Miniprotein binders against q9vhn3. Designs and how they scored, part 11

Target 1, 154 residues: q9vhn3
Amino acid sequence: MDPDDDLVLENEAEEIERLQLPEELKKPIDPEEEDERVARIEFNCSGCEMHEMVHYFGRKPPFALGVIYPEDNYVMRDPFQPPPPRWQSKPEYYIAMGTKCSICSKTVCKDPGCSFYYTASFCLPCGKEELKNWPPEAQARIRKQMSVSQGRQT

## First folded at step 8 (miniprotein)

Design x63Y
Fold by ESMFold2-Fast, scan of step 8:
Structure x63Y (fold): chain B 154 residues (1-154), chain A 83 residues (1-83)
Amino acid sequence: as target 1 above (154 residues)
Amino acid sequence: SDEDLQKLEEQIERLEQRLREIKEQLERGDKETVEKLLDMLYEIFELAMKIAKETGDPEMLWYLFELLFRAYRLLKQAKRMEE
C-alpha cells in the first residue's frame, strides 16, 4: 500500500521540471537550508498525547515570510508535501503546533481541549485562574470551549 | 472595512463547518477524507496568510492556526486509518 502516492507523483514532476531548467537555475541546495529541513525540536503537549518533532521555536520563523507571531510558537514545516521548488513563487506551508503557557510555561498544543488564546496563550488550568481578570465575552468563550472539550451535552 | 471583516468571519465559519462535516465522515470510515483534509489544510493556510497581510488581526490569525492544527490532527488520524 502506498498512502502517499500523490506526494510521489508530485516529487517526480518537480525533478523533471528541475532537469529542464537553465543551468543558472539548477543551483545546488544550500547545505544550511537542507539541515533546517530536519525536525530536531521535540514538542510534547502537557494537556494531551500530542507529540511531534518540529523545525522551529520562536516568533519569526525564517521560512514564514511576512508572519510575526505575538508570542513564541512551535512550528512544523509541511509534513505532507515537499517544499516548493526554488524557481516557483509559492509560499512554503507550515503548521503551528503550539506554544508555552504565558503563566506556567508548560507546552500546550493548539487544540481547544489543551489551550486558550486571549491576548496570549494559556493552558486551560491557568485560563480558569485568570477568568475573573477578563471581559465577559472572553470568559464566556473559554467556558464554552472547556464545556465542548469535556464532551458535555449542555 | 466592516463588510470585508464580516466576509472573513463568514469564510472562517464555513471552514469550521466543513471541518466538522469531514470529522463526521472520518468517524463513519469515509475513505475520501484524506484528500478533503489536505485541501482544507492548504485553504486554511492561504486564508491565514491573507489575514496576516491585510488585517493583522491576532485573534483571527490565532483561530485560523487553531483550525489548521485541528485539520492536521484529523488528517494524521485519517492516514493511520488507511493503513
Scores: ipSAE 0.632, ipTM 0.821, lowest interface PAE 1.0, mean pLDDT 77

Design x65M
Fold by ESMFold2-Fast, scan of step 8:
Structure x65M (fold): chain B 154 residues (1-154), chain A 83 residues (1-83)
Amino acid sequence: as target 1 above (154 residues)
Amino acid sequence: SDEDLQKLEEQIERLEQRLREIKEQLERGDKETVEKLLDMLYEIFELAMKIAKETGDPEMLWKLMELLFRAYRLLKQAKRMEE
């Protein structure tokens, strides 16, 4: 079986398209843009073994056009797909790895076993202490999430 | 509008359900999970862009970022299983 045949044909079509473009659209990649594609920011989750190198930390990743996050996120450009060719007006895919807890500033990933969100991101210990300040539905959701992550039946 | 917000919420619920189903398929060793997870990454990303443009609802955006992360984790696992 050769499931790569479709991928090879797609890559060839993209290369042919590139070769047929006006020279202006074939411009070399800006060295600054190339540097921004190297993952230089280390992300380590304090709640699990998740460790990744990411490309951005903040609210407005420049490669995610029109997206503004409510808080700073560690953001990785898609590692499974190559970046879209510059001559195509396609957005880049990206993955938010995690945040810093809004209370203790510890780094946590987006996994429900490590963090949860209600108006802001919290690590599990800090969220437990903040439960009393939230509406009943938010309390119920977060208690259920914590009981699942701790393996306790309630 | 309330009707548009409800549709977005329903779309998020459908994505979460599909992700759970793909996780079960991955646990059973289904080799098609890699393609399904890649498709979900595209779909979740596009929905996040739409929500950012139309509502800017931080809770919806956070939920989509959570789903993207979970899909990434499963995709990383599926890729490892292919090896």
Scores: ipSAE 0.519, ipTM 0.733, lowest interface PAE 1.2, mean pLDDT 76

Design x65W
Fold by ESMFold2-Fast, scan of step 8:
Structure x65W (fold): chain B 154 residues (1-154), chain A 83 residues (1-83)
Amino acid sequence: as target 1 above (154 residues)
Amino acid sequence: SDEDLQKLEEQIERLEQRLREIKEQLERGDKETVEKLLDMLYEIFELAMKIAKETGDPEMLWKLWELLFRAYRLLKQAKRMEE
């Protein structure tokens, strides 16, 4: 048996399943949905070489149902997996690339060598300046993060 | 609640340790870490969604989004080596 015959049969079964779905689920993806899948927002980390095109900047990505970030984030839809079919009740995967520093507004990725999080996001230089104003437990956590990220290019 | 929070923190720590080990494998030139990193992305994302629904703790969520980003970065590196 040719493995391609199995793939053809599987594809035919999927086609038959689609034909039996309600009309609403059979409709082609509208142009607005297709346009939303094009990454148009440029993300450049100020602390390292990370550069990506992302799909969203803000607190409530429309493709991340029920998720509200405490800060505006640069969000990219999963580039490695195709989006789930409309008729499946499965979440689409996505990656938060970074944010803007809460003090200087520079764009930073989520790498511990580029940014810190304690109640808000800080770039490395601003985080070091703010460190002394935080409680001892918070200072210990940030110092540990800085120690672990020591030697990174950023 | 405190016991549940501790369990989630321990789960996050285990994910970070696994990611660190995969990073070391990749740095040794093992580009065949691609599948491991793809599985890691899925697991981290699922945990992030679970935490968002169950606790909504912003520091834990930030840590998971950090781990997800780091896993993505390593996966991008591994794929460049593959190509």
Scores: ipSAE 0.628, ipTM 0.821, lowest interface PAE 1.0, mean pLDDT 77

Design x65Y
Fold by ESMFold2-Fast, scan of step 8:
Structure x65Y (fold): chain B 154 residues (1-154), chain A 83 residues (1-83)
Amino acid sequence: as target 1 above (154 residues)
Amino acid sequence: SDEDLQKLEEQIERLEQRLREIKEQLERGDKETVEKLLDMLYEIFELAMKIAKETGDPEMLWKLYELLFRAYRLLKQAKRMEE
């Protein structure tokens, strides 16, 4: 019967598909690709003890397609998990560590105790000096942020 | 829509509250904070991707990047305590 011949042809097509799997699915991560995961950019926060090696500094991380920051950031690729398998559509995760103060250019992390964002990033000392020039909403926000970081524990 | 934007803002506030609670748990030496922080790290990242696609609001995105960093920092602290 015809259906038996079609079934054999289907099995051959499935075998061909298997043989045509990308080479990347068959082998461990390429040494060159593995080298690209080595963090080579040093990040040191001027406001605290945070010190990390990161993978990128800029607005458009090449490993984070579709992400555009409003300013340059120090970016680290996911340090806790390997990248998703190549046959999955899941993106690799990443963390923005910090930036350079828009006024004094000192490096600061994103912790509320070290930096403040209003149209641009500021270290807290520079943010405090610029406070009077901001709208009331922004002034209230930075004052609350500063009071929380300086508040005495109950 | 404005309703969707409000829901995203409320979700961000809930994440910040959860992060504060986990920080308090970590400061008390509570166990299992590593898994909670790791889960939050990926949840915050997924919300950041959603907001970038749906609204693109820079203030909202910056707040999520801040929360993501804070979660990472606490996770590093928690892992050091497990050494």
Scores: ipSAE 0.654, ipTM 0.833, lowest interface PAE 1.0, mean pLDDT 77

Design x66D
Fold by ESMFold2-Fast, scan of step 8:
Structure x66D (fold): chain B 154 residues (1-154), chain A 83 residues (1-83)
Amino acid sequence: as target 1 above (154 residues)
Amino acid sequence: SDEDLQKLEEQIERLEQRLREIKEQLERGDKETVEKLLDMLYEIFELAMKIAKETGDPEMLWKLFDLLFRAYRLLKQAKRMEE
């Protein structure tokens, strides 16, 4: 399936929606805003088969106003729904797909079989080594996560 | 208020439980999980936005963003089974 075909259909739907807005809220599409809808960043998890094209890598996604992550994340905008019209006060949906391991820099998704978080993100192998340095509460949380994930084939 | 924070924590716990149940259904080969997972994605996101507005608690937000990814992953698995 050609993703460019979906982009063309989305642009047509957005134009039709804007034509139905109150005049004061009608605004031509800014070419920069159109470009932001194209996913240009490849996300490929090193621990599993999760692969997506995403829209952003960093701490502060511009389309997620008021959200600041504690670390850089790969973020994908809603793949299913067009953004809400500007006259609606509804936020756009987005998903954080994953990050880079804080020790080895390998790309990992959020799956408990691939990574876990304590103060920073770790791939599962690096985190198992770091576990020894953490407080008992954090160790208990990670061991619970690992026991839940051991029955899964990624 | 403390009561409001408790209710938000309870909502997150209910979403985690529902996601676990849907995951078990999917692992048993139930192909009818696609629509349930789509509904879960938007419900989790709406709660995340509510928490961002009302409390800004980073632990709760992080937990919900993690749930969003997990629901999306299950949705992709469910769609593959539907094919």
Scores: ipSAE 0.543, ipTM 0.790, lowest interface PAE 1.4, mean pLDDT 78

Design x66L
Fold by ESMFold2-Fast, scan of step 8:
Structure x66L (fold): chain B 154 residues (1-154), chain A 83 residues (1-83)
Amino acid sequence: as target 1 above (154 residues)
Amino acid sequence: SDEDLQKLEEQIERLEQRLREIKEQLERGDKETVEKLLDMLYEIFELAMKIAKETGDPEMLWKLFLLLFRAYRLLKQAKRMEE
């Protein structure tokens, strides 16, 4: 390109040069970067058998571009997607596994049998206890979830 | 229809049972579980597409997501055992 050479920083020039290197040099060379791909945060749902290791807990996962959650979530890098090569700047995909109940702080997954969402996340028992404080549409929804999970209603 | 919904729920229950059986086979050191897990991943994906198109029921899709994730984890474990 013709203009704007002044906008190219030394760091950017070095990255561009790396992109021109043979495939052998495109592989990760920093052991710490490889270690960051290992999930180290334990996620255990209090309502079911879900037990997984995740990569992040919070509102802004650094590997998920442009994502901001209204509350802290347990987030896993997409297990089906291989890590992008060091020379490639494509976004990574992710899976939000669950969160903490806003009342009792128990960890819960996104399964309707485990949690209820209305403005914030609640474990199903806490959601039921707060039933009277919610609008009619939210009350109707959680009543249906509870009736299904109990198996039989009289 | 209620009959169609029941059929889909029964298919999910059958997949859950098959995954549990494959997990037990893998824990006993059966190396043929890789092929079974690949077949199961395909069936789960097909059912998920069908439900997404016909009903879009979040509860059923969540159950299938959990099955896909569990099957994938078992596949990774089986692959490591082959090495």
Scores: ipSAE 0.000, ipTM 0.132, lowest interface PAE 21.2, mean pLDDT 69

Design x66Q
Fold by ESMFold2-Fast, scan of step 8:
Parts: sequence; structure tokens; C-alpha cells
Structure x66Q (fold): chain B 154 residues (1-154), chain A 83 residues (1-83)
Amino acid sequence: as target 1 above (154 residues)
Amino acid sequence: SDEDLQKLEEQIERLEQRLREIKEQLERGDKETVEKLLDMLYEIFELAMKIAKETGDPEMLWKLFQLLFRAYRLLKQAKRMEE
């Protein structure tokens, strides 16, 4: 038997089980829970064309229990799949889109061509200015990232 | 332990390599990248949750969320090409 085939069959069985559940367990009917699923916060990267609507800005997303970011992030709930049913106790997937530059406060996405992280998030222009103040190892890492953002190794 | 942290770092590096390979495949016009990127998206998220729970290392967590964002961006691009 193919192990990949077994995995596919197991996923299909889970999907069938989900379809057989009462609608109440498959998706929230509670108006408060339903309202939280609407993306109301606009995210626009200042370094590229990335524009998205997100669900949260901050460091402790309520739908991501137990996750605390070291800085405020723009967070989008999974746009590809519905959240797992309440009875499964599996985490809901989400994507951190970006943050605000620690120096100029401009919004930047997490793409290496737009921002980088060293103790805090920086847009590339501000990071280039701060480069000289960092340890050699951090400088080497950031120079490599900037080189990659110009199409060298991606 | 230090050995456990090293294994997590190596796992992140392997995910970065896989993402670069899928990006090149997508740039060649391979339409079969959608499923690969979707699987990778969820695999990266699961690792991020494991790190958040077990170590809480902000640098590793940031690295994974950056990787997750990149996988999302490629997946969105791949789905757009599919249409």
C-alpha cells in the first residue's frame, strides 16, 4: 500500500466526518464569532505591491491562543480553508503579513525585499542606515538578505 | 537542549530550500505547485506552533512567520496562474 495513498484516504475520511456533523459544529452561528471572521483592517506594504485585508493588528491574536509576538503584527486568518471544527481542538491557521518599521513606522510586509528583523523589524531603507550599529554577524546576514532581494539566490 | 534547537534550525533551513525550489518551479510555469505550496504552508505553520509552545525563541518564530508569508505569497501567485 502507498503511504501517500493512506494519508489521502485518512484526510478524505475526516472531510466526510466534518460534512456529517451538525452545521453548528462546522461553522460559527454566534454573531460575535462570525463578525471576527470578517477582515476589516487594511494592510498596504510601503515597499512593494502587497495589499491585503487582515483580521488583527497586535501581538496577541485571540484566535491564536498561546502565541505572543515580540512586536505588533498584521495577521490574516487562513484565506484558503475554513477553521477546523470546534470538536477537533486543532489550531486555526493564520499568516502574519507584516509590521510597522521600528524607526519610521511605515508598514512593511515580511518579504525579504521589504523588511528584515534584528531585535525588531525594519524597512530596508531604515535598516541600511542602522547596519553600521550592529555586530558583524548581523551585518553579514542583512547584507546577504539585501543581495538576495536583488535577485541573487532569491 | 542545544541539540534540539539545532535540529529545529536545520528543519527551518530545509523548509527554506524547499520553498526556493518550488518558487523556481512556479517561475517555469509548473501548475502542480499549488498543492505543494498549500502543503508547505500548513507544515510551516505547524512548526511555528511547535516552536512557540516549546522554546518561544522570537528569532526562530520570526523566521518561520517570514517563511509562512513567502509561501502564502507564492501560493496566491500560483492560484492566480491557475485561473
Scores: ipSAE 0.614, ipTM 0.818, lowest interface PAE 1.1, mean pLDDT 78

Design x66W
Fold by ESMFold2-Fast, scan of step 8:
Structure x66W (fold): chain B 154 residues (1-154), chain A 83 residues (1-83)
Amino acid sequence: as target 1 above (154 residues)
Amino acid sequence: SDEDLQKLEEQIERLEQRLREIKEQLERGDKETVEKLLDMLYEIFELAMKIAKETGDPEMLWKLFWLLFRAYRLLKQAKRMEE
């Protein structure tokens, strides 16, 4: 009836488990590598309510070997749980969350309601201003995207 | 080749179908779906990386990353529904 003894045993078992079966966070990682695994960069989309902590901003994330972006991206490292099955080599999973608008430098996520890409990333307000500078084919594609996004707001 | 291109388009379409199924299950409020969602997302990541290595096509890679961004938004939505 009184769960206090069970609670004390659970706390002790949890501490022992953390010491003897270290979680991924408690593996002996080089201090610099451990720092790189902490999400320290705040990402807030200016076009929606998306708010995330990410691990990297730039073109060549060191944890994503062989990946080079054409522009700086906010990159989140392994946002998912659980890890892949043990018999498969453990790949690093990552997501490009967004970029800075190439004109106003406001942060925008990858959602079509917040940004679009033509040679560089633009937020929707700046995109409206730049629209006339693009080839007709690109103008048609972006106008279609913006039309869909505007329809969604209702 | 055209045959390889068609095979990749079919694989991407299959991943799109899997995301639509996950979205429908989340709309029904099935909590058992959350664990399956995570398993499916890891599988989608693995398949997307394999496709990227085989094709070397930047456009296909961007389509896959775009698909994964949408998958992540569904994950965020599922966690918010649990609250």
Scores: ipSAE 0.339, ipTM 0.598, lowest interface PAE 2.0, mean pLDDT 69

Design x66Y
Fold by ESMFold2-Fast, scan of step 8:
Structure x66Y (fold): chain B 154 residues (1-154), chain A 83 residues (1-83)
Amino acid sequence: as target 1 above (154 residues)
Amino acid sequence: SDEDLQKLEEQIERLEQRLREIKEQLERGDKETVEKLLDMLYEIFELAMKIAKETGDPEMLWKLFYLLFRAYRLLKQAKRMEE
């Protein structure tokens, strides 16, 4: 059930499709581009023990044209859709899985049971400690998020 | 502009509503609708990526990335149900 298996199969399908192009349209195999399609960064959420392999950590992933994240994120390329062929300009999908807590640097996913966002991302323990220092509007939003995350379906 | 931010917020809210409907259907465990739900999830990915390129507002981007995170989790659940 590891999503990385789908990425390996999709990379192979892309190579087969590339080989079927007219010779004049074939691009040389770029070892760095091929390596970037393999998820090598381990992401483990400290709050829910979510484990995923991701492709990038930062705020401006090279495969995410026109998108700049407000903070460094662990970013996964969509393992379930085949990537666009090299001659197409349409980018593939990508997911921001989580980030590092701005206070303790622990890795947290975006689930409201694990983290919340107010100008930056915080793990729930650190955020609960900081809650009193925030404006009432921010406090109300976070309390609502925490109450919703205690529901059976988050 | 405030008008443009409101339109983006409305677009995100529509995607939020669609995601809630998909979640409810997946929780019912109906295997017969799984392919339809997968199509709906991929449409959400397409639309969300389009919106992400139109905004630099940190709050809007965070809401959009959180929506994509939830859509991915539902996609994994739907794929497991398909198997």
Scores: ipSAE 0.590, ipTM 0.804, lowest interface PAE 1.1, mean pLDDT 76

Design x68I
Fold by ESMFold2-Fast, scan of step 8:
Structure x68I (fold): chain B 154 residues (1-154), chain A 83 residues (1-83)
Amino acid sequence: as target 1 above (154 residues)
Amino acid sequence: SDEDLQKLEEQIERLEQRLREIKEQLERGDKETVEKLLDMLYEIFELAMKIAKETGDPEMLWKLFELIFRAYRLLKQAKRMEE
């Protein structure tokens, strides 16, 4: 048995499918849409070493079709899969990397060790200072997040 | 409805627990974690899109995108370990 033979056959089947598509669907994405796929915005988390180039900053990513965030987010288009072909009705996947702290404006990723959300996003230092001003229910939820993320190991 | 929202919250908690289990598997060097993380990332994204259309609850959406980000971070770590 040679597992590489199976891989070669799978790759050939994928190529055959592409070749059988109508010519208009084989054409590359138009120049403006191609430019939108270049990640030009730098994202650096102030709370950890997460660093990525992303495609969008804002609350209404145009490729997210009807999704509106309550605040501006740094958004990266799916890095693992190519965009779905135009002839399919499949949405494109994406990842929200993080946002800016509502108090100090520092960039933070969505990891619970770096930020948390209650009506808006906060970095952990700013959120810890604001906890006393929130309802007990909100305080309990955030304390649980902090406990789970690093309560016992830092 | 409140009942439906409670079920969604329970589903989100189960996803978070499953993500923690996959993280432990990754830390033990399990080679299957890359595909598990990728599958989970897309599963959570589909749930996020469903919630965006049905309720639009910003805290639930924020939590799901947090889980998507965490799955992505673990997936990057898993791929780096393969290098």
Scores: ipSAE 0.677, ipTM 0.850, lowest interface PAE 0.8, mean pLDDT 78

Design x68M
Fold by ESMFold2-Fast, scan of step 8:
Structure x68M (fold): chain B 154 residues (1-154), chain A 83 residues (1-83)
Amino acid sequence: as target 1 above (154 residues)
Amino acid sequence: SDEDLQKLEEQIERLEQRLREIKEQLERGDKETVEKLLDMLYEIFELAMKIAKETGDPEMLWKLFELMFRAYRLLKQAKRMEE
């Protein structure tokens, strides 16, 4: 056997396998999947100007197989790239926009100027009130985040 | 393992540093930032998928989701500059 011939046969087998896929798997988008790509959930950050339409709110988005968030998130499907073909094992990319503050339930985006996470998500006002109750290590990390997002003027 | 968790934490810190550098480049009007931000967005996504599957550490996942959001925001800004 020639190693080069073996590689050529393996490449041909992969191509044949793709050609033998069911037509449904060859389609980039099913009509039902196309409808699911329409963002219908409004997201407005209470801490900044961020406003987006998103596809999902919850902790187990159906288009993100195998991903479970520690709490409910507003999730947007990739707006920049087409979905991967169904014959690839690659999952579709998505973005978590934000969540609800665990204390006041206000909607906040993931920007460190609007929210931060320690065991749960907090808007900055609620987090500042809770900060003193946390372990010193957590306090140091969150103070660093808040100082960066509040900014220092030169 | 502790060593594997340390490496993941280092990758996250490196991504945050790169994101800050790209933000500065974008603020200077460098249009090359669009491709850099898109690449970072997918790198962060892949790392988030890996962490969700292997460790499920909520602090790391939330930090990656924060970085993805920040990269998205910058990418949206960069694309608006390109019109």
Scores: ipSAE 0.665, ipTM 0.836, lowest interface PAE 0.9, mean pLDDT 77

Design x69W
Fold by ESMFold2-Fast, scan of step 8:
Structure x69W (fold): chain B 154 residues (1-154), chain A 83 residues (1-83)
Amino acid sequence: as target 1 above (154 residues)
Amino acid sequence: SDEDLQKLEEQIERLEQRLREIKEQLERGDKETVEKLLDMLYEIFELAMKIAKETGDPEMLWKLFELLWRAYRLLKQAKRMEE
């Protein structure tokens, strides 16, 4: 058993978490909580000049129970569908927009023309420098991605 | 198992192919792509949640988040064309 393994169902995990929270932390639905639907974090991709407002930056979005990212991500709540009512046991869908380059800390979106992932996220310029430090199989995979992304303009 | 991982990889490849087909349809001005892209977003998200729970393979998860972002970008473009 890996200590990071999660053996509980989402609904079971929610019930366990709810039971363990002090009453002071079980806030009722109120207008102040509705403000958390307002996207206040600016995301700007350095690779493609994409601008979006997002709801969260980090590894463990509170509205996406049971999800832990390996890195901090900029996360937007589903902009097209309203969230499920709190009395329904359904997950709210979300979109991970991008992250910060692990070397230069510039923001990059998930587009293969802007970033790639191998153990961590890299912008293309930093990735080209790090490529030489990886095993040949990993180098081949990333070169394939870069070749595809350079084949045409969008 | 290796066989199960191979099947997940094939599912991801099929999603990528389907997204590419929808992109071509959008470029031809097909208004029905909006609904197809919404379906893709939720389907990709559900697969990402399943992989996170069952394998936790970071390469597979990264690929699914990439596809999710690409589907979102196409949906945003499709919505602009409706205006």
Scores: ipSAE 0.268, ipTM 0.625, lowest interface PAE 3.3, mean pLDDT 73

Design x69Y
Fold by ESMFold2-Fast, scan of step 8:
Structure x69Y (fold): chain B 154 residues (1-154), chain A 83 residues (1-83)
Amino acid sequence: as target 1 above (154 residues)
Amino acid sequence: SDEDLQKLEEQIERLEQRLREIKEQLERGDKETVEKLLDMLYEIFELAMKIAKETGDPEMLWKLFELLYRAYRLLKQAKRMEE
């Protein structure tokens, strides 16, 4: 496919929809809504060099309609694309960067080298220590995850 | 249904395999991975939304969020190589 053709078609569709939009929806973004797009929460992984500013920490990001996480996550709104126009009813893309270890409370990203999930999130050191207390299925999963990480280091 | 759950699991496995292949390409210095990672990033996100709505399985959802984060990290790395 020609990327320029796809881009032109998408931009034209957005402009056409905007022209037909009720005047109320053409109003400037609410100052409070605009402020919510500023990333104010610092995320630093304790297991690697990853650091970012994120928009939300919790289970139910207001911009992620219908999604409830099993635990609190650090959530960043799409850094590569502007939010979809209000009139398109498209979901906004977002990414969960990481969480707090359920044992030591250290912040960890979702990289397999930094954290493991079984009913809750664990930093890898705490996960290794707790491994003996988990069901065989969970033990097999973390051992497989660790084996992949070891192979990459060699 | 069990068949539908198995299909979702297979789709997740295929996404993880594609991500591993792109990571290997990037590690070899292939700068043409940016578009592939952008495509994967949105594809993984859409599947995560589908699973959240249809099954709500925490382990499947967590795995997709892990893949989404890994795709983002690789995309950030690929963009640095472009600069």
Scores: ipSAE 0.619, ipTM 0.811, lowest interface PAE 1.0, mean pLDDT 77

Design x70L
Fold by ESMFold2-Fast, scan of step 8:
Structure x70L (fold): chain B 154 residues (1-154), chain A 83 residues (1-83)
Amino acid sequence: as target 1 above (154 residues)
Amino acid sequence: SDEDLQKLEEQIERLEQRLREIKEQLERGDKETVEKLLDMLYEIFELAMKIAKETGDPEMLWKLFELLFLAYRLLKQAKRMEE
């Protein structure tokens, strides 16, 4: 009898858990789900150099559990780590890359130098034109944001 | 409660400040920024999911998605400089 036998059992516990997984979680990844991991949608920001291939454009990304955006977004799946195993019930990480300006429809990334959000997304040029029509708090916020993004030339 | 909401706002402000500090470190050529930015990326995402579940405040969520994007952008710059 070895009092350290528990250390050996810990290494085998993961194998036992795998054997006890529901059959639906033991199955290989659905070919349809695997194809959805290929980024096929081109994203180009009109305000800067940001260019990426993304996985989704819309309001309800199927891989973002329980998330419904108020507007269409370009969404990229986590490029740095694989998706979590299905039995762990962990959310897959993702990045919202940008959207289309609600006024001019130009594509803009989420950098504060390129876009502003107030009830909807605006490119900075359209935001500057619309700010006079917004509440004082929203006007103060966009003016502060614009001051930071333009401060390098003076 | 209002105190809980204020605490969440303070957490977002601290994340934004940390991200600004890492950006400055990156501009100075600090090689540890890649690992720091990866950690920040996942920390910001976890807070966004917590806020979505607990509060659902759209302004706070939108701010966190903005910070998440900025962390990713800085990560790309850091990896570019590493080459």
Scores: ipSAE 0.673, ipTM 0.835, lowest interface PAE 0.9, mean pLDDT 78

Design x70Y
Fold by ESMFold2-Fast, scan of step 8:
Structure x70Y (fold): chain B 154 residues (1-154), chain A 83 residues (1-83)
Amino acid sequence: as target 1 above (154 residues)
Amino acid sequence: SDEDLQKLEEQIERLEQRLREIKEQLERGDKETVEKLLDMLYEIFELAMKIAKETGDPEMLWKLFELLFYAYRLLKQAKRMEE
């Protein structure tokens, strides 16, 4: 007889569930994976006061299975709740904080006051320089975005 | 279909409007904005995942990630006010 029967039953149910999963999802947490949960990459927007520690910079964040960005992004794992268990079909929530301007390489957040996307990300100053080379719809969109941003603090 | 794309665009516009309303509430010092912003953040993420799976439209996805960032920024502001 087990001396802590209630705890043993909980562990047994969790173990049975684990055994029913695909082999990839049964594996214990890798020490390397545990380290990847710590936000170590500093993100500072050059266009505003947005400052955060993020978990990833690149096109293919490993925790966002099936997501490939067209360019490198600074990505933060959900800071408000733990990741869902591996055996759930739910993806982990994440926030793309920003990227580097494709022209000047300055770091910019996704706020309309700081960056613009058309085929690639641009800081607003570089976007202004490039807009004459874009289709009319893209030019109208950035003009509207810039006018709204100049009219108010976000 | 064009009708389905229009419905998704309308859904995105409704999310933008709701975030704008919550921003106004936050500016008035409404303490319940934290809970509303958390709900919005996860709702926007779920719609982004749905669009990624169903249409893969890069402009819609980009707009949703922009809204997700905006919701997070408002949430960060609201939490500072709650301190």
Scores: ipSAE 0.573, ipTM 0.791, lowest interface PAE 1.3, mean pLDDT 78

